# Ledger of designs, part 3: VHH binders against UPF0313 protein MJ1155

Target 1, 273 residues: UPF0313 protein MJ1155, of Methanocaldococcus jannaschii (q58555r285to557)
Amino acid sequence: GIVPVQFSVVTHRGCFGGCSFCSILHHQGKVIQNRSERSILKEIRKLLNHEDFKGVIQDIGAPTANMYRMGCKKGLADRCPKNCLYPEPCENLIINHKPLIKLYRKIRDIVGDDVRVYVRSGVRYDLIMYDEEYGEDYIKELSKYHVSGRLKVAPEHISKKVCKAIQKPDGRLFKKFLEKYREIAEKVGGIKEVLPYWLIAHPNCSIKEMIELAEFIHKNNCYSRQVQVFTPTPMTLSTTMYHTGINPITNEKVYVPYTYREKKIQKAICLYR

## First folded at step 12 (VHH; from j6 with S104T)

Design p3
Fold by ESMFold2, fold request of step 16:
Structure p3 (fold): chain B 273 residues (1-273), chain A 123 residues (1-123)
Amino acid sequence: as target 1 above (273 residues)
Amino acid sequence: EVQLVESGGGLVQPGGSLRLSCAASGFTVSDYYMAWYRQAPGKGRELVAGIYSEGSTSYADSVKGRFTISRDNAKNTLYLQMNSLRPEDTAVYYCAREGDWFITGPDYGMDVWGQGTLVTVSS
C-alpha cells in the first residue's frame, strides 16, 4: 500500500543540556529559540486541513522536547561558558513546565478528541525532577495524552564515573524519576512504559560500567534496544577525552574503550535479555 | 512599519483612574497576544495584564480587580483601564506584542514594544 505521511511540529530550537558528547550546540545552538503559541497553533490548524493528514500529529517537540520557553533568564546563553545543568542547575536557568502543559492543552482543544498528538522527540527527565512546581503535572499530561508507546528519555548511562564524564545526572536521579513517573502515570491511567536511550563506549565506560548498567536495567525493569555507540565528533569535550585520555574539565584520567571488540562486547551487555 | 504608541499617562491622585491607550500599526492587534508591562523607578519591568488572540485575559496579582485590559479592533488599539490607583502603581507603562519567534531571556518574549507612557500617582 500507501506509505503514511507523518506530521510533526517544532516548538523550539537549541539545547542548553551541556552534554559532553553532544554536537547540537554547533547545529542549533545553546540559545533557546521559541515559537509563540500563535505560531504553533496556526501551523496545527493548517496541518489539520492537509489532504494527507490522517488524524495523528507524530511529534510536538525539538531535539529536547521539554525545553520550550526554558533557558537563561538573563539572556546570556550565547556567551556564558558555564554548563547550565551540571553539576547542578544554574540559578538563572528557567525550569518550568507550565508553558508546555498550557500549549499541549490548547493543541488538544483545537484538534479535538479524534486527533492524537504525541511527543516522540524525547524529554530530559532531570528537568522534570528539578521542576518541583509543575514537574508532576507535566508527567500527568504527558503520560495520559502524549505518549504513543513508551516515553523516550536519554539517561545515556547510570554509572557515576560515566555520567560525570558526560555531565549528566547518574542513576540515582534516574531511578527516582522512574519511580515517580510510573506511580503518577498509573494513577492517571496513562502510559507507564519508559524507553531509555543508552550511550555505550563513552570515555570512562569500561566493561565494569556496562555490567553496572545491565544490573540497573534488570533491577529497575527498563530494558531498551535503543543503544548508540559513542563516536568522536568534532568540537566536543567527549572527543577531547577520547584522544587525550584526560577529562579537560576535571583534569582526571579517563578510561577510553578504543577497540572494536570491546565496543561490540559493551553493546552485547547492554542488549542482553 | 510595525509600531506601538502608548498614550493617556499623567499625574493622578491616589484612588483616581486613568485609561491608557496603545495604538498599533502594521499588524492586527487581535491576531496576537498583547500585554501591558510597567517599570517603576529603580525596579525591573513587570507584566501587568495580557489579552490573548481569542479574547481571554490575565492579570498580575497586584492589579487584579482594579485594572482591565481590552481592545478595540476597529481602531486597532489596546487599552488599560486603571482604577483605584495607588502610589506603587507609579511607573512607565509599556504596550507589547508577543513575537512568533523569541529567544528565552529578559525581553519577556515580546518582539515589539512601545516607547512607554508615564503614570505618576501622588498627592
Scores: ipSAE 0.452, ipTM 0.797, lowest interface PAE 1.6, mean pLDDT 89
Fold by OpenDDE, fold request of step 16:
Order: C-alpha cells, then sequence, then structure tokens
Structure p3 (fold): chain B 273 residues (1-273), chain A 123 residues (1-123)
C-alpha cells in the first residue's frame, strides 16, 4: 500500500490488482474510490502555500498509482470473487489512463515549471500494456515529467510457475513493457530507468525459478536491490499455499521454500550481478 | 447553503428545441465537474452530459450532436441546450455536482442534485 509522505497527494483508494500475497484487498478492497480533480487540485494549492514546501510534490499516488478512475464498469467489485487482472483483464474492467494523464497535466499547470511532481507509488506496468489507446501516452507523461530516478514497478517475478501462484503476468509481458518504456522514454527525453520489485521464496519459487529470474534480470538489464522475501500474512492466497503446500484455486501441489538457508540462497541469486 | 435549481422544462414537439437552466448557489459551478442526468418513466437515471472545470464536455451517445452542455460563470448557471428533440428524450432532467469522492462504475458520485425539471417530447 501507499506510505504517507510529506507533501504527497492521494488520488484514490483501493486496488484491484489481486496479487496473491497482498493484504490490500482486505484493507481497502477492490473498489476504486476516486478523488475529484477539484479536491486534488485544492490540496495541491494548499501544499504550494505551506511554509515548509521546498518545490517538490513527493507523490501523486495510491496503492497503485495508475488505477485512478479505473475499475469495474458494472460496479460489482465489492462482491465479485474474480481476479480483475488474472489470468487476463476482465472485460468489465475500465483500463484508461486518459483521466490520470489529464490530472498530471492539470497539476503541472497549477504548480508551474519550478515545482517537481513525482509519482513514487508503484505503477502496474501490465495496465499500461493493456491500454492500447493511452498506455503509451501515459509512459510519455510519466517518464518525462514524473519519474525521479527510477520508475517503480512490481513484476515480483518472471517465472510462469511463480507468476501463476502470485496471479500476475509472467516475464513475457514485463519484457515487452521494458522495451516499450525505454523506447518511449528515450524519444521524449524522459527517465528510462526502471526499479523492479522482486519477491523471492514465494510458493512455487525454488532455486530453479530464482536462477530463471536472475538470468532474466541480466538479459534485460533490470537490476534492483528491491528484493523481498515472502512472508505469510493472514488471509491471503499465498499464505494458504504456504501452509497447505497446495494452490487452492487449481488444487495443484506447490513447492514451498521453508528453510532459512534456501531463502538466503534465493536472495543471493536475485542480487547476483 | 449549497443548492441546484433546474428550470426550463416543458412540453415540446418532436424536432423542437428546449434550453434547460440550472442555477447554483453556495458554490462556484466552474470549479466543479457538473452534469445533466435524466430519468425517463419506468427507467433508471442516466448521464446525459458533463462539463469539466476546464470547460471540456462529454455526452452520452444518444444525445451527441443534439445536446450541448454549457455554463455561464457570471451567472453561476449550468445549461443544457437540447435540439432535435425526440420522444425518447422525455424525462425528468437533473443537474448535479460531482463530489470529492466517487466510485468508479455506474454510481454517479454526485453529491448535490437539483429537484429536476420535466421535459416532455410529444406530438
Amino acid sequence: as target 1 above (273 residues)
Amino acid sequence: EVQLVESGGGLVQPGGSLRLSCAASGFTVSDYYMAWYRQAPGKGRELVAGIYSEGSTSYADSVKGRFTISRDNAKNTLYLQMNSLRPEDTAVYYCAREGDWFITGPDYGMDVWGQGTLVTVSS
């Protein structure tokens, strides 16, 4: 979820990501609750007048930065058991970055050229890829104006086996995203660097899958020290897999790395240069 | 007190025109996303047209090219110009203001509503 930072602005609540390990579903739910442009801009103006403001808006964010004004067009998210994005985006899911692009532009218009406006919340790269109409425009805006250092993305893993357990796209889509993002960022003179977050020792992640990830990282030059070891938390699908050794959705047996030694090895593999 | 008051409804023949007004008080119309909704007899309320704070507009497909949403900032009033009216346009028309928070989906997310004005299109 979003971590509050001074001089940050929340755009919406909720997340329909449906990641197996994530507890946001239980805290904020899948329903996207949006702030109006007026309310957001009002807050921006207030920040600009703050005595401690140093010319940087740290984040225009949410649990997921680019879910603003997205969600179920039927309004069923609160009672729908489906994963909205896995194995493929639901046909009822609104995936449109145009409202968010408009919001960014309006914010930049208000704050002026001397103020930096960053997006530091995680971005769902797959949503960008699924948005054929405005996905590239979002990359243009984001990379050119709103990235500080590196773009935060959370593929978590690239192995088909692990991604099936996590209920996220595998490395094929992420690779495509990296190529597209870097190309577009280069064209517009934006920040090309991405910061992928990796999850290791998740159910279905053995040493074999970690080697696969390491090879992917090397091949695609997407190194990162943002590596987290899976820890079971209450009421998540991943936790169920951890305790049972079974994927309750597919009833398939899953590998679970339990030992500290293996976790340490996996981390070392992930961080290998 | 925040309030919206619609006016201008009435009986009109098919192909005719009508202009609805929505007078706002207690807030500035141009600061908000404003919209016109309508509810036909026996049907649910539906979005007709919207105008953003910057002045951009959007329309339902059923009224696109026939209806125009606009505002007069000096009068703090929202308008709906309806041309080429059809019997299926018969409904109570409401103006509304978008709230600070709203849910993505079929919910309107509007926090202020007018009382509505009846538009009847009939020969």
Scores: ipSAE 0.667, ipTM 0.845, lowest interface PAE 0.4, mean pLDDT 94

## First folded at step 13 (VHH; from p3 with I103F)

Design q2
Fold by ESMFold2, fold request of step 16:
Structure q2 (fold): chain B 273 residues (1-273), chain A 123 residues (1-123)
Amino acid sequence: as target 1 above (273 residues)
Amino acid sequence: EVQLVESGGGLVQPGGSLRLSCAASGFTVSDYYMAWYRQAPGKGRELVAGIYSEGSTSYADSVKGRFTISRDNAKNTLYLQMNSLRPEDTAVYYCAREGDWFFTGPDYGMDVWGQGTLVTVSS
């Protein structure tokens, strides 16, 4: 058989997300390295002529699909000690989905209506919410044309304490995203389903924070079986917190769920229907 | 190697016209997105006009109807016709080529820049 990833196109490399658990910096860097539309569209045209092509482009993406042509306008992210997105987006950060919308439309124009084009890579919902001018149009494009079942997002958690440790927005912003996405997808006849990826047992995530997450999931109808247990990896802030019990950014003590039994309980709470 | 060389700048009075040229060497202009940028003193570079490989064009709102980007593929040259010039059009004008891979940052996605040509609009 055919290997599905064979018919995917990478649009960019790197991630400026600044999540405390993420090690992508060591592999790709914080400064976004983009491909031109020329380069991407040339590859799309070559894919269409491949003898094994079956009418599905599996992914137009990257590790974070919606960072194309985004990032620090000064190009300093690899040298800058500041987090580009947390607690608030940096004034020098380009957040604009217009280039992606334009790219998706050009791809659809080239491949025609009988070829399916998906964004299977996860998107950062906070970038969508921060993009005042094109965030809603991006939701329209994604939901109508480019979601193959459920839109993949990675909020990780919703508790203030846990999200502070992760350096991501908490559940207040995610709730607003869910409402906006579902409303817009309904209006354009698109896919309304969102698939959140949850990260449990991260530093500061006790049973109390897991109960808070479970209540949020039920109240907002965002159940997901996509639950990962935090695992310390080398060279991340989260791994430092795990081993020291201290958040190195805030110098505050953090709770660490070390035991297998607690991790199993947290997972059960997260998956409870 | 790969080069872009602008010419045609100068001093012109308000309401006047200039035509800028950008001679390209080491690559074919029509294979790339090509653009004119400008930079006034103390300001960042801003996009003025662009032309795609297939020939479609785009313009900044501030120059629409007054400026025209074009190219001559036989001469491998990009042009900017500037009419109805205003004092706020005073800047160094740069020709640029979009790269196939580029970092987000101050290069605006362009991997090749010319040295620039000064346009001064003054009475």
Scores: ipSAE 0.439, ipTM 0.782, lowest interface PAE 1.9, mean pLDDT 89
Fold by ESMFold2, fold request of step 16:
Structure q2 (fold): chain B 273 residues (1-273), chain A 123 residues (1-123)
Amino acid sequence: as target 1 above (273 residues)
Amino acid sequence: EVQLVESGGGLVQPGGSLRLSCAASGFTVSDYYMAWYRQAPGKGRELVAGIYSEGSTSYADSVKGRFTISRDNAKNTLYLQMNSLRPEDTAVYYCAREGDWFFTGPDYGMDVWGQGTLVTVSS
């Protein structure tokens, strides 16, 4: 048979996330290119009249769903040597979920209560945590209306060592996010379930770091079958670490899990229940 | 075809008021995010006020409580009512329209600009 038609709308391009393994930065850039509300809503109205539309907008998204209208207020991200988010957010970084909240509400007003509108692109949980003014409201909107099954996030790992190599927050912040998200989602009657995407066998990830991750997963009840094994891709910091054994930012030696046997063991540890 | 034309600038004493107008042609102002920007001598261009298609407004901290952005959809015109004017408000004021695609940055990628109208606040 014929595969189902899926309807999705892109809100922006680019990613200022600065993850060491991310290839999106090389293809789309670090400066966020946004669509106007007008452009997005026009596409939504057109989509509603499509013959194959069955009442579900699968994704209002982007490579990172919650970077809409965010980024460097000076517009310098593609030319700036600093990581925008690691180890901490740059003072010039706009982190504000109000535009997304407004957009989601306008979409719901247009499509009505019998059309489902989801965010299936992953969100950056750290942006939610850094947005003291609108982060909580974004969790309310997202969990109540826009999560299909489980909220997709990509913490990758939780170990301090591994997350430093990846240039993402470690498990301390992710634990706080899980607690905050679940509490707020419960309060508004939303979907509490979170689906973490894990990246194993990244530079600095030995068996010890995988045991740390497994303990975190059990303690915080965040099991996921979404496990990817790191593989090098051209033109990323992680690929440089893989081939040299050295983090080019810190000049520190990094452990690299090269063997298939170790990668299999890491995956088994990650999936243990 | 698409055009923005500002008017209403002039010389005004501190504490005074002025109303700027921005006539739009070739598009409907209520369909877009519209904004006023200003550029003082020796400074970069900065956002002053914006109005979203649904009517909500935002203001720079420096003008909040003194300036009001509005629009008249029948005349297809954007306004900036400026009260309690100060010497630091002296600038060329521009109206602008947000494009369908734009980069995050200092002016949010405005794709149509007016030619500007000079506001001078001095004794």
Scores: ipSAE 0.414, ipTM 0.791, lowest interface PAE 1.9, mean pLDDT 89
Fold by ESMFold2, look of step 15:
Structure q2 (fold): chain B 273 residues (1-273), chain A 123 residues (1-123)
Amino acid sequence: as target 1 above (273 residues)
Amino acid sequence: EVQLVESGGGLVQPGGSLRLSCAASGFTVSDYYMAWYRQAPGKGRELVAGIYSEGSTSYADSVKGRFTISRDNAKNTLYLQMNSLRPEDTAVYYCAREGDWFFTGPDYGMDVWGQGTLVTVSS
């Protein structure tokens, strides 16, 4: 069959997230490479004139949609030994959603009310929570204009043990984000539904941690079929944990779910409604 | 050839005024985010003022109310009017253009820089 032409625009490359399982560093690097507003808006104007354009810009995005113009103010992320975000944001890290809010507004001004513009790339909810100045404004902008169906976020898990191994915030921060996002989206008449991506069978994730996740999902009404099973890929911290049973950053022992049967059970628990 | 050429620097007494100019060639100033930066001896470059393609402006806190960025699109020239000058304003002043792709970091996203013009504020 024929796949319809889909129009998307990349705003930046790279990701300074320090997720233990992530291989983005091998493709794009930790230092964010941005496009200027001029370059992005020029591309938007061109696609509006494309004969196959049907009034939908599918994604204004990147590997992590909300890292536009963010990152280390010193430009050293690729060679710095520190994790930029875990356990807490580095003092040299620029976290500010104002440039992205301005960009979205300029895009809407150019394309008009008849064109829909979405962010389908995943958003780092922790960056929103860390941005005291513009995080709430970003939620307003995103939920009101740029969410198609449900906002995609990647918490991966909520258990303290699993999130420590992944090097992401645990469910305490994610619960606060869900409450803030839904409250603000409701007030502005935006889309309040959130689509979390879950990673199961990561080191430290036993059946006990999956039950904890399932209970969190039910209590907070954040069910998702977006479930990935951890696979050890070369050159990641998570793969080191998989093979050694030890977190090389903390020197702590980690549980590793090896068997297909356990992975099936974890997936079933995660998908239980 | 894309170029930026600053002029108008010099020696001025505290409290005085200067107007810096930045003549652009090889591109249209109003199509880009344009900015003035400055660099004092032994320090990094810092943003002073910027003007977006649509005309909105921004200023560093240290110069708000004293400096004004502007442009003359017919002459393809960027200006920085500096009033109430202080000794700490002493620096080499650079105009710069934002690139179409740029890394987050200390180069501030600028792909074209002028040679700089020296402003000295001294009695």
Scores: ipSAE 0.494, ipTM 0.812, lowest interface PAE 1.5, mean pLDDT 89
Fold by OpenDDE, fold request of step 16:
Structure q2 (fold): chain B 273 residues (1-273), chain A 123 residues (1-123)
Amino acid sequence: as target 1 above (273 residues)
Amino acid sequence: EVQLVESGGGLVQPGGSLRLSCAASGFTVSDYYMAWYRQAPGKGRELVAGIYSEGSTSYADSVKGRFTISRDNAKNTLYLQMNSLRPEDTAVYYCAREGDWFFTGPDYGMDVWGQGTLVTVSS
């Protein structure tokens, strides 16, 4: 359901995801602006005392839930043209889930056992995979205490060709994540269900790639209903690809599904069971 | 005016002890996460110890068991008790306050810094 803003807490602003279709880069920017634990916990205490509070914190979130206290250790993100995560994470990128885990625990300590604290914002699964030290701990914490229904993740696609255009990891990493997440969640008695966000009819996604995605969804028993059709928005890399038929970074031609018919077909393929 | 002022630095022999003080003004130290940082010659600034508003503390591995961070609420002062000092502890030590909003970056989320106090450990 819809997450009421009133009972949600923002942990940070910005997103260094660098997704080709996302406009956050041009709005909030890719510099992570964090809230202190003090500030967050103060707000939590206020929520607990609210007359309309029903014992559920709907979201401890942000544009991306698990970017809290992450980002460029050199503070150069505001003037760096580089994608922080693609094709691989930048060596200067802080990827550490420990602060976020601590925050969750402190929040739980304050609210007590009768209050549920959910993370309903999307989680970057790749960041979890890149965090060799605390990634698994984050899965344990998240799946056991903070997932309601399904964990929201946004692979968007699995095809190498499409993921290159989107500037996200391809299906190989996502498959590994699914396996790891399900395994760990099972061990700790957490929520195993994942809600992948799928983006279809993006530049470089033809019927062929859509079939590839559908096959992946089926083989890996993924939820398929959370699907969006790519729509060009101003000032995004994907939009540039859409209008030019070229990846401006690589100067390679890209396939672009323009017709409404093809978009419908791709969506149908994604939802087919 | 919000301000932090460190004191207590000096020359000490290896194995010796030193107590640093950080006097805060313009805000209540117990309301914030406070920390000690240090910067050795030729090295980057690093976190030494932190104390949360609730009183819990954390330490860098290199100083665990030797250093103790504390505060006196009545004096609105932060302290760093340093025992069993080593030559590698030689650095300028800074106290700092964490801001309610901060960018991820080289400032480590701290919005108020002291001027620093030099600690030299040498035989």
Scores: ipSAE 0.673, ipTM 0.842, lowest interface PAE 0.5, mean pLDDT 93

